VH-VL binders against o60147. Designs and how they scored, part 194

Target 1, 175 residues: o60147
Amino acid sequence: MLEKNKYLYIFRHIQTNQVLLSQGNVLKKTALFQLPYPLQKPVAPNGMRPAKLRKDHWVPLLKVEFPNESMFQSVFMQLLNYRKYRSVQPLTSDLLKLPIPVRRRKIMRQEVPNTIADLADILNKEKFPENSVRLQLSDKSDSEYADWPPSVQIDSEEIKLSRGFREKTTVDEAR

## First folded at step 9 (VH-VL)

Design ya101 (framework fv_tocilizumab)
Fold by ESMFold2-Fast, scan of step 9:
Structure ya101 (fold): chain C 175 residues (1-175), chain A 119 residues (1-119), chain B 107 residues (1-107)
Amino acid sequence: as target 1 above (175 residues)
Amino acid sequence: QVQLQESGPGLVRPSQTLSLTCTVSGYSISSGYYWSWVRQPPGRGLEWIGYIYHSGSTTYNPSLKSRVTMLRDTSKNQFSLRLSSVTAADTAVYYCARHEEWLSHFDYWGQGSLVTVSS
Amino acid sequence: DIQMTQSPSSLSASVGDRVTITCRASQSISSYLNWYQQKPGKAPKLLIYDASNLQSGVPSRFSGSGSGTDFTFTISSLQPEDIATYYCQQSWSTPYTFGQGTKVEIK
């Protein structure tokens, strides 16, 4: 059995700051199922989930390299659970004072800090071996949203972005 | 397009191991999705047994804890269920089903296989 | 585990009637609820996913609504082919759990 390193890719929307998780460096249309459906009454019919996946509207936020599939699966499932749990928490009084569209924009904007904080919390709880998890970010300053455990190495190189909004590799010669 | 088909013995004696196989066509089980077993005792409701992820990792219903094992055979495009120490309470129609990764809705089901536990 | 309670357990209605089934979760599951149709001797068929989304190929007379703990499934104009047992299922967390089912019959 040849164990392969497993990667978790996290993407953010360039306008809304909403976050999508992916097991590959390319988003699939089904990834949109991570986003909430349009709220019905009392809000407008427009929802937060886009009808189409426009790949050019999503950019890599970070990628995580795990030494094995088991560690990847554990962290990935925990992130999904954290995301679900956040969706049912009561809103603060400050948010409740805002009109619904403004409130939604503020909530969406917080998905990047929240996802990074959740990832760090999970990694702190799991007690993985020192330097076993490699983090690579598009913007290193985003690592400041959390305190990282000794198991995490933050890569000195940021994710390389080419023309457009996708990670560029030497194998993927996209224009 | 995508089809799932259960196979295995329809009669199992008490205390023995129930073994079923699900054969998938039209989609590779190693390419995505979660692959589950769900059972239904005669005249009763549905009970989720467990899933195997396309990578091979498994999660089982705690109510069946220590009795369930799921495996996959990627060369045959199959996944299987083993349920040990069976009793009459395990008599049910057993379905294999595929569910989507993010929302976990079951979009394709096998036709079901009746397994009777009797001596 | 999350318990799912359906009501009613059975109902009889006439062709063309509006049929409503409810499903209650023991804790908040946001929109992570699916609805299935099961005809005698057949496997369940997905009708609605994520509380309110119609599965491709399913007639528009079927709809779902709700969030949190309380969910509703509606058949706007009952047809003879709709005779079946209907199940809700929570997909919030494992173990995935189903309601006990609602048997729909025509008068």
Scores: ipSAE 0.274, ipTM 0.735, lowest interface PAE 4.2, mean pLDDT 84
Fold by OpenDDE, second read of step 10:
Structure ya101 (fold): chain C 175 residues (1-175), chain A 119 residues (1-119), chain B 107 residues (1-107)
Amino acid sequence: as target 1 above (175 residues)
Amino acid sequence: QVQLQESGPGLVRPSQTLSLTCTVSGYSISSGYYWSWVRQPPGRGLEWIGYIYHSGSTTYNPSLKSRVTMLRDTSKNQFSLRLSSVTAADTAVYYCARHEEWLSHFDYWGQGSLVTVSS
Amino acid sequence: DIQMTQSPSSLSASVGDRVTITCRASQSISSYLNWYQQKPGKAPKLLIYDASNLQSGVPSRFSGSGSGTDFTFTISSLQPEDIATYYCQQSWSTPYTFGQGTKVEIK
């Protein structure tokens, strides 16, 4: 069935605000591949990828329901590409003025708004049918990080925070 | 439609390296998904060996990690398995299979290739 | 590693019978469990994914349920073509692991 394949979950780390993408409501270990290697060149902030996934350290940031698997896959891959692109870009002069630990924290704190902005940008470019994409946020105010296209319907209800995963709801089962 | 096909020698001597290739048709491996190898000894159950992602990233079963190498060739739309230092215990039907990104149910399988380890 | 235990290892039933197979995980895997059918000399075929979702093209007589550690696979009305070995597989974490299989035969 197409239902399982059309849901994007984005998780944030409860301490660092790092972001992980997930197909489905449960994080898998492979999600860690989304995080920079500690010693990657060009130098990404060190220690950003933990050795093991602690699912209890991650909570849902948002949920996106797409019309079909194809649309989901397209957006998912583009999000990864956006992240990769950003990771190799030179640091701004403002960041370079900061001590390395402070700089790292600043970069990590920007992952949430950056990811949301990326998602909006991708959706704006994709030109999906009007009201065909449903977005649910853990914090409605996060929607303000970007301008959303007509294809996106923002859910009035906030997503429940559950560490490592979000259980299926009656609404999810009915869809 | 997506099709997977295993190819390689059906007989390998002890201590040698088992080598198999999976050819994918109907879908480009560069487009996504995880590409796995699973084996089944005669009359026994299934054992996941590992997978390779289109980026080249691999994840192996810890029980076989020291002996397993997986590669991909996007130009040929193929991915391969190498298993070194084989013994009789490695005699099995080897399957290549696909699972969706971040979802690890195997929706497409090859027909399987029997590899016998014998002197 | 997560161990998957199926029950029973084998069963024999009559055509039209309801067949039930259980799978237990050594730890919670949420709904990340899949069921496969394997006929002799053939590759496994995906029947159910994510505990309860029927794979496209699979007859509706096949179903799955469960969450956490305990899962159930059901054939509502056993048909002659259903003679096979059935496997559960957890997709919660690597290494992915399978149950030992359940051989289903017709009386």
Scores: ipSAE 0.000, ipTM 0.569, lowest interface PAE 12.1, mean pLDDT 87

Design ya102 (framework fv_tocilizumab)
Fold by ESMFold2-Fast, scan of step 9:
Structure ya102 (fold): chain C 175 residues (1-175), chain A 119 residues (1-119), chain B 107 residues (1-107)
Amino acid sequence: as target 1 above (175 residues)
Amino acid sequence: QVQLQESGPGLVRPSQTLSLTCTVSGYSISSGYYWSWVRQPPGRGLEWIGYIYHSGSTTYNPSLKSRVTMLRDTSKNQFSLRLSSVTAADTAVYYCARHEEWLSHFDYWGQGSLVTVSS
Amino acid sequence: DIQMTQSPSSLSASVGDRVTITCRASQSISSYLNWYQQKPGKAPKLLIYDASELQSGVPSRFSGSGSGTDFTFTISSLQPEDIATYYCQQSWSTPYTFGQGTKVEIK
């Protein structure tokens, strides 16, 4: 029997740099619920959820391969908890000084560095076996947002944005 | 499409183990979602007991954690609840329910099974 | 654990009336709040998720609002089939917790 739930697919928005987590290589409409919903006009400072999922607006950020489903589940749940806690933290005085549109843009732009830092923090705390977790990024410079533990192996090959997280073809597998 | 159905003994003696099974149809329990047990004592509110994730990992309500075990049987598309050392306070209608992954809302429920703990 | 408190515990209203139920969380839960309808002898039915999102197939007279700690659920025009107990539920963190319920009756 194959272990199918050992990959974490992380997407970023091409314009806002907001981040969505996915257990599959294609985003589901429900993934938008990871983003805060604006409940009044004007929108709350960090409540920037798109009205509908435009799959063409989301590109690969990184793919994480775990040795088994248990490790995947632990890391995935912790990442969701980190995102939830960030959404209710009091805004810093620096952010509160900014106009709402500027504040929202700055908060959204930080989701990529924050998600990468959170992932590294979780992996550092979990103490997985050496070289047991494989990261493949669309832009390897994004790995510089964190210090990675010995459990992490970063692939030299970057994810090609035009393919998304599509399954490898015979030609792709030969590379 | 998706249906959940509880089954198991409706009467359990004090100090024994309550055992219930939830049979799921229309969706594979190993394909996604959290699969939960929720109970409701007669005339009272709802209490979440625990979940089993589609991978098999479990999380239990701390108030019940020492007494609760949840298991899955992917070949039968079932998940089960065992609650040990029962007392009259455990008399309730027990529901199995599926909850959505991101927001944890319970979108499908079983019909409920009344379990009476009687001495 | 996050405590959920509903108000009122019960209410009686006429057909066509606007009915409002409130739910308060003991700590901030952002928009991670769901509303359920339970009729006598039946399982709960999801009406609203993520504080304000209407579940598919649910009549538009039901709505939700709020964020943080204070939430409201509204039936804009009460119908006879709406007689039920309504529960809020926080989905922020485990253990998931429910309000004590609000019984809605028709005069």
Scores: ipSAE 0.127, ipTM 0.693, lowest interface PAE 5.0, mean pLDDT 85

Design ya103 (framework fv_tocilizumab)
Fold by ESMFold2-Fast, scan of step 9:
Structure ya103 (fold): chain C 175 residues (1-175), chain A 119 residues (1-119), chain B 107 residues (1-107)
Amino acid sequence: as target 1 above (175 residues)
Amino acid sequence: QVQLQESGPGLVRPSQTLSLTCTVSGYSISSGYYWSWVRQPPGRGLEWIGYIYHSGSTTYNPSLKSRVTMLRDTSKNQFSLRLSSVTAADTAVYYCARHEEWLSHFDYWGQGSLVTVSS
Amino acid sequence: DIQMTQSPSSLSASVGDRVTITCRASQSISSYLNWYQQKPGKAPKLLIYDASSLQSGVPSRFSGSGSGTDFTFTISSLQPEDIATYYCQQDWSTPYTFGQGTKVEIK
């Protein structure tokens, strides 16, 4: 079945907290290109993209419903631009003093707060109608990474997607 | 097999509107991807004109934005380019091409249609 | 707009030679760079995307490398069918921009 292009799904890696953006509830292999490019010199890789997408390693972080495709497209493109911009920023002197594995872990851990902050910044900049954008989170506390505009309604309903990109059933929630 | 093919008048008078259509086969334009126009003046390099998303949303090169319109016709599986107020500088081979969101490399191209602007 | 500059504008080489073309971006574009081959009278053909990824069906003698502002495209052993103009293209941001092209000829 076709999913209408008014939903933005954001996924996080269960171990690294790296983030992937998706236009639907299914991650495509090409989403891995959002992750840092492998750098092989001078000593060790400074970033890594997995060779293949392991669906069981990614869980939903949040889901955004927009009233129409145009709003979705605008916000999605701006989020991609924010991610690209962040990927080329010079590392701080504090990060440069850390061993590569520790530095990489700290950078990856910040992707969740950064993505949520970027999303809120974009939505604050856009003048969308009050309560027109619905935000569902897997963990409500993640909403505290940003201040949300009046256009955003934070839903009390948790995301029903389980690991592997399936809708959760009543049986899944009971166990 | 995905194939793209340009069609439209090969001769346009100065000040008039250039109109081209790209017919896509082997894939529904409503199902995904971004659909672009790229032009190449004779003996020169490539210039990106703009794209239309499968939903109908468009983005145009700022240098051409005031003169460009792109539309889709889902019943014919086509998307089109309209370039108004043409001059001799708009003489070029016009290509339609496809790309994705995160990586916007053009993986399929039409064969190109030469449009000459002359009186 | 991001300006893409290629070097050289043209080159002549013999069959079997290693051919190298460079592309420079006016600002950092990370790995968002693609390489195309265009033969006379034909549409461009994608060879390399994301700076170093080989497009399916493209011979392994073609390769790309680089990141940031400086990128290199290499043909490890030039074949007669490789006579063409080669273009780099950034897809970091719209408007997408191309280099001016490098014409590769056989001696």
Scores: ipSAE 0.013, ipTM 0.627, lowest interface PAE 7.0, mean pLDDT 82

Design ya104 (framework fv_tocilizumab)
Fold by ESMFold2-Fast, scan of step 9:
Structure ya104 (fold): chain C 175 residues (1-175), chain A 119 residues (1-119), chain B 107 residues (1-107)
Amino acid sequence: as target 1 above (175 residues)
Amino acid sequence: QVQLQESGPGLVRPSQTLSLTCTVSGYSISSGYYWSWVRQPPGRGLEWIGYIYHSGSTTYNPSLKSRVTMLRDTSKNQFSLRLSSVTAADTAVYYCARHEEWLSHFDYWGQGSLVTVSS
Amino acid sequence: DIQMTQSPSSLSASVGDRVTITCRASQSISSYLNWYQQKPGKAPKLLIYDASSLQSGVPSRFSGSGSGTDFTFTISSLQPEDIATYYCQQEWSTPYTFGQGTKVEIK
């Protein structure tokens, strides 16, 4: 399908506000590897990556429509790189002084504002035509985490997902 | 089951273009994954050459970028490697392999095809 | 490019021994590191991904650990079929790069 090559979906966890990127309205189990793993498995006091993907715990944060696949790929890869870069930044002294559960909650809560800020930064650096990129937010107030370039058209329409938005096979496709 | 199989000439003359094809069975190359070429000179380690995404977008190793082209043929479920202006240094076993966006680990490999660059 | 350095380059151990191989990245790669086993004349086989995750069908004697720049691969009890060259690979950024390999032999 043409649509699959120009849409970026971003999901957030309903409890933790952790973020997952997807190349379409299907969320795959491997998407969990976008999230930092605990420093020491299994004792993982800063465990942030869920053990399994529970699709009922993830809701759309935003959807971005690009005019073509090359723009989509460029932005998507840059966003992945920003996300990786953030995962290796040293913890600030202020964070290290917090109890582990409080520190974990604070780090995870920042994923939504950080992802939105990163997306805006990438779009501001790209020289896309005016109103060529459509940004659809589940909550329009999330747009306030960043300043957006003229290339971005923002709306808050409901983000439509396929039923269950799961990677599906037919009844006999187990092989 | 997903299977990858390399094919192409095993002998290429210096200055010519090395051409290899990877035939994929058990999965459509246009449905997902990144499809890569990795080479290994005799007795040496592994070198990643490049990938083609299921959409057709490519990324090449900068050390080879000026000589490498990768294409896909979705009707034959194949992707190919062309390496121009070859020298003896390009003699290697060439593997095709598959990996995911979030996990660039190579989960399926072809058996490898030895290409010797010699007159 | 990210350089991957393995140590040792080769080792010889007895059946039942604990074998440890290390891999160092020239910059932080978080957990984006994989380990492969390659037997003579064969394609590499994925053993460990995401630094510590065991690939399906791989024996539990193989394990990985580490984060950032320093990584370890361990065979808890070396078996004859484990004779092979082992490679680490970073997937943090392109170009994907491999360590030079560690040859494991039985005494």
Scores: ipSAE 0.042, ipTM 0.661, lowest interface PAE 6.0, mean pLDDT 83

Design ya105 (framework fv_tocilizumab)
Fold by ESMFold2-Fast, scan of step 9:
Structure ya105 (fold): chain C 175 residues (1-175), chain A 119 residues (1-119), chain B 107 residues (1-107)
Amino acid sequence: as target 1 above (175 residues)
Amino acid sequence: QVQLQESGPGLVRPSQTLSLTCTVSGYSISSGYYWSWVRQPPGRGLEWIGYIYHSGSTTYNPSLKSRVTMLRDTSKNQFSLRLSSVTAADTAVYYCARHEEWLSHFDYWGQGSLVTVSS
Amino acid sequence: DIQMTQSPSSLSASVGDRVTITCRASQSISSYLNWYQQKPGKAPKLLIYDASSLQSGVPSRFSGSGSGTDFTFTISSLQPEDIATYYCQQYWSTPYTFGQGTKVEIK
């Protein structure tokens, strides 16, 4: 009855613009291991990474619906690989001239455009069936960070930030 | 309840244009779905002809593309098929059908209209 | 174009028998496959979509499985009303293509 693992939920941090990928509509604390930079200042001189997930600091960026679990797994794995690839690229000379906190803020703010561009690149390479992948965005202007293949449909309705990815009841849905 | 019904001449002469209309009730063709034509020659299998998306965009089977035109009339809730330069090989039962935007499964079909191409 | 080949082209079985039909795609289509039933003089009826999902209102004796290039359609216990021709159809890409059909009849 319920389809499993066909949805990719992507969240962004309200202040830093960092991105987290999730297989569920609610973030788990393990998602924080995706982040190269801590979300809060380290207290100790040795710089401890924060372990606490502040769910109220993360809002929906986009939801991707795949036709089946196999396609979801393929795209999700490739997207994770793209993120790993980006994390090991050398910094430009312009970035290296900036103080470390300023540099990190610039890098973090690029995660939304980068994630969207990476998703589109993967979908363009895979050449899935026409109109088989559905995107629902919180801000449709974010779709402009990439050129989308014919396999992608972008929903006219945006995700309402105040609701997050929470499911609507049947009373709330138009049929 | 969604219903599809084909209509049009059952006899067409060779070299002329075959014209069929699908009338849809119970759902607005401009509100969603892909609206397709599928044909079946007597005693043979099914061949997809083309679709028109609820926005008006069309895609045709490459084997028929030079001869096929599909149009929609949203005010009458109809979509139509025109197949030019027909021959005896175009004799078939013609079905209209719809399918979901992301799941291309044909969930509703018309009853079919037999078109015979004969002099 | 993606070619769909069904096997067998026809079969005869007894009421209560398990009937199996296979469908092969000329290239990988993941799970993008539907199965239809067509009775003489009638339009095709959707039975299975997305390779294995049963359409609402369709009896549970019908099932589908497979992924990639090889797919199977099964009737677990053949009934007299199941006499029909069965078609697979891919929707990985346009043009959508159908198998040649498998005619199921009772002995």
Scores: ipSAE 0.000, ipTM 0.484, lowest interface PAE 17.2, mean pLDDT 82

Design ya106 (framework fv_tocilizumab)
Fold by ESMFold2-Fast, scan of step 9:
Structure ya106 (fold): chain C 175 residues (1-175), chain A 119 residues (1-119), chain B 107 residues (1-107)
Amino acid sequence: as target 1 above (175 residues)
Amino acid sequence: QVQLQESGPGLVRPSQTLSLTCTVSGYSISSGYYWSWVRQPPGRGLEWIGYIYHSGSTTYNPSLKSRVTMLRDTSKNQFSLRLSSVTAADTAVYYCARHEEWLSHFDYWGQGSLVTVSS
Amino acid sequence: DIQMTQSPSSLSASVGDRVTITCRASQSISSYLNWYQQKPGKAPKLLIYDASSLQSGVPSRFSGSGSGTDFTFTISSLQPEDIATYYCQQGWSTPYTFGQGTKVEIK
């Protein structure tokens, strides 16, 4: 019996607190296309080739298990849309007064709380059955960034990564 | 290198179903990416039809959704397009193409297959 | 749906000229804009993604810029092999939409 993908992984950068969404427990090089920063990027030809995926710089933030692939896909797409929505919001006057590098650091630091809040908002809008969604957090205190619906069961236990994340290089990771 | 190739009938009668298959080589369609169909009527611009994810999930252009079905065959490394109830307005070159979900840029395309809808 | 408006519809320029094409989105799409080159009888070829990132293997004379609703595509020194129709495409949301195309010809 083949299992379809029903897991959402979110990874956090150990230095910047930027987050990467992943459809599965292998962090692929294409995930880097979720970056750049929400700030206007340099004018071309300053469009650089994608940065190298440094797997040792990314740690699991959370893992969500859905009952089926349809629910997973719905939540994943909504979360991606929330992320896009945040990238087009006007910057506050306080942020605009900061030098670009300082401004980026402040914005990046907010990605963890923002992503968790967005995930909770999406799950609160959905009418999923009670205890049907399993949320595993690397740090349980991160659950405090939001109020969770009855559909969510929160666990704080080790998020086990695939061999492909740690040891194995795939074509997707090298791309 | 990744290569996409369209195949299927080049002539379809009005009211019939247009069926095309995209054969992918150099990459397993079950390993990732989104696999799309894009069409171009002669002398006109590009219209995105829909995609199928490597898991089998589909999303279709709302303008065509009632007539479109996409399927995958992982054993043959193929994905297909069915467009029902065709009219002369569906005459176009049909391309299959690959994209990832973050930026949705089409990095590999098939060569295109002209489908003419005529009685 | 997000409407993409390209200008001009066509242009003629000399070899070595700087060519600029513009693309406007009906709503903000951040940097989620891609540019393609299409030669007669051929499939489109990706040149620029994410508004300004050059696709691997594409000559450096091609560049893109912009964010939000206004984008530009530039060929810094037009070559004979650059004769083609160029399309922008928004990757912000489905349905993905393309501009009407800009036909680039040599004088």
Scores: ipSAE 0.221, ipTM 0.706, lowest interface PAE 4.8, mean pLDDT 84

Design ya107 (framework fv_tocilizumab)
Fold by ESMFold2-Fast, scan of step 9:
Parts: C-alpha cells; sequence; structure tokens
Structure ya107 (fold): chain C 175 residues (1-175), chain A 119 residues (1-119), chain B 107 residues (1-107)
C-alpha cells in the first residue's frame, strides 16, 4: 500500500556517534528510549540517556528503501534484535579495565560501524532480489564498514541535511 | 491530553464476529505509536491481541492470528478490532492502548469494554 | 513465547509496610519489562517502564529493579490507595506477555 512505510532511517549523534533508528524521516523524542547503554545507571550524567532530544545534535547517517513493507518490517525487526542482543553481551575484559568515561566513549563510538555491519549482515542473510534495496548515505565512506550483497544498490547521491529530518515535540510527549 | 475510548456491541453470539472500535483524541493515530488491543477475561490476567502501526502495518498474537483483523480509519482517528468465530472463551474486557516503538510500554489505555459471548 | 511468572499471587500487608513483588521471565529480556497497577473496574496504569524507570506522575514510593530474567517491584511504604493487582509485562518480543498478577490488600 502507498501509505505503508518502506523506508528505514538511521541517525547518528554528531559528538558521541550513538545511533538512533527511525521508521520515518522525522526523529521523534521517543527514539531516545532505544539508547540501551546509558540507560538506568546510577552514575554521572554523562553516559546517561538524555532527558530531551536535541534536534541540532542528530543527523541522518543513512536511508534504506525497501521494495515493500514486508521486507522493511523483516529487516527492521532483525536490526532491533541485533541491537538488543548487543546490549546484553557481557563487557570484555579489555573494556572492564578502562575507566568508566573512557569505556563509554569507546562503546558509543562503535555504534555507527556496528549498526552498518549489522544491517549488511541481515541483508546478506535475507537473499533479497538483485538491486531491490536502495541505500543512501550521508557519507559514502561509511559503506566501507561492511560487504554488501547483490541485493543492495548504493545511491551515488549522498543525503543532504534538511530541516525535514528534525524531530517535532508534541504536547502529550513533552509533559 | 491523549484519551482512548472503546465502543461496540457488548453481547456477541457464538460463531459471530466481535467488532470493537477505539476512538483516539488528543493525538493523531497516523503520527506515530503502535495502537494495540489487550483483553482480560473476568477474574483472569491480561492477554495482548495485536497492534496496528501508524502506517497501517499489523502484528497479531499467534494464538489469535487466524481470527484477528485490525484496521485504522485516519479520517476519524480510530482503529478497530475484528475477532471472528467467537466462543465463550472470548468473553473478556477489551482494552485499546498505545505504546511507542522501542520500549513497548502501554502509557495510555481506554476504559475497557466488556464483551460477553453468549447464545 | 516468553512466559512471565509473578510471585506471590496475592499478599496482605499493613499501611507503611514495604511490599515486594517478583517477576521471572522464561528467557533473558534484558531490561524490557514494565509494571502496571490495576484497580477493580479500571484499566491498567503504567507505573514503571524499562525495568526501573518511573513513569511521570507516579509516586516515588514505587520502584523497580532487575535485568535478564529476575525482576523486582517495590512499594517502599504501602498506602491505602495502593490496593490493586499489579502486573509485569515483557517488551522484548511479540507476542507481548504479562505475568498472572499479584493482588495487594491491606490487613
Amino acid sequence: as target 1 above (175 residues)
Amino acid sequence: QVQLQESGPGLVRPSQTLSLTCTVSGYSISSGYYWSWVRQPPGRGLEWIGYIYHSGSTTYNPSLKSRVTMLRDTSKNQFSLRLSSVTAADTAVYYCARHEEWLSHFDYWGQGSLVTVSS
Amino acid sequence: DIQMTQSPSSLSASVGDRVTITCRASQSISSYLNWYQQKPGKAPKLLIYDASSLQSGVPSRFSGSGSGTDFTFTISSLQPEDIATYYCQQAWSTPYTFGQGTKVEIK
């Protein structure tokens, strides 16, 4: 159906490199709930989930166009599962030896390459038709974090920043 | 500001289709969130039935999937539940509720509508 | 499907008592667990989300903790208005499933 969503948008934080997934081009305040790492920690504010989504801090990382809603939902669900899986893995001995602030910066910085690698892994596993998935990036060099299957076309045109990619706060979500 | 309200027949005959509508005010159902139905048989616990996303995509509880259909009417800001081939086991209070995409917590609920399946 | 088991099924306590309810998932669900309060004849009300986050407008005497498979919900000082049935709900995957509920009454 024309009204069914077939686009996946991925946003990144300009300073921390944290990643937010979106099922539309407008990043909503509720997207902050998907930041599992800083969640529920009784430590310094840095490294906790932000209280408010700041529009000027998040930019598009990539956009994926699927041929239909069914393929979109399958990939989106699996990408969420990959992110959930990563959130429950025990920290490596190397990470545990680092001071907490250094450890957090290292983990956050890896979200972009990890998300791109996860997306590619899912697409390689699904075996979609050749050239059926269109990938558009803000920085095409980020595509080098993974090997892409024949189903993926990487758009030669990069995503340009627009105010249409910024979140809007509603009264029911602001209180 | 956000309010949900169920409406529909409170009595359905065995083998018929149960139909309920949830009217949402204070928020557009096409603007976001997942919109769910949850039921509770008298004296028992809660059972999630399914959701419809703001785009129209649906996911149903596998135990009910063959009998459940959910639809949205964006012009009236409503979403509906149809449950076919009902039996006495489908007697329950039916709630509509919303949840966001990431943590799936139900932050707003309708008041509930009792549906009795009886001949 | 993920099975949620609550303990106890019912309890009776005095005003001012600390009340503790436990919820166990049949598999690891990380922190994707929510707690609801349901008073007789009313819809459930969200109290705690993501295992330990207090919903806006909910009194601070309510708290949650835990991760993985074992979760705890606590009322630090029971009040008369807290008489209700409490439910946990896993949000890890569909179908979303609820515990069987814990009925809390005052002695």
Scores: ipSAE 0.212, ipTM 0.713, lowest interface PAE 4.9, mean pLDDT 83

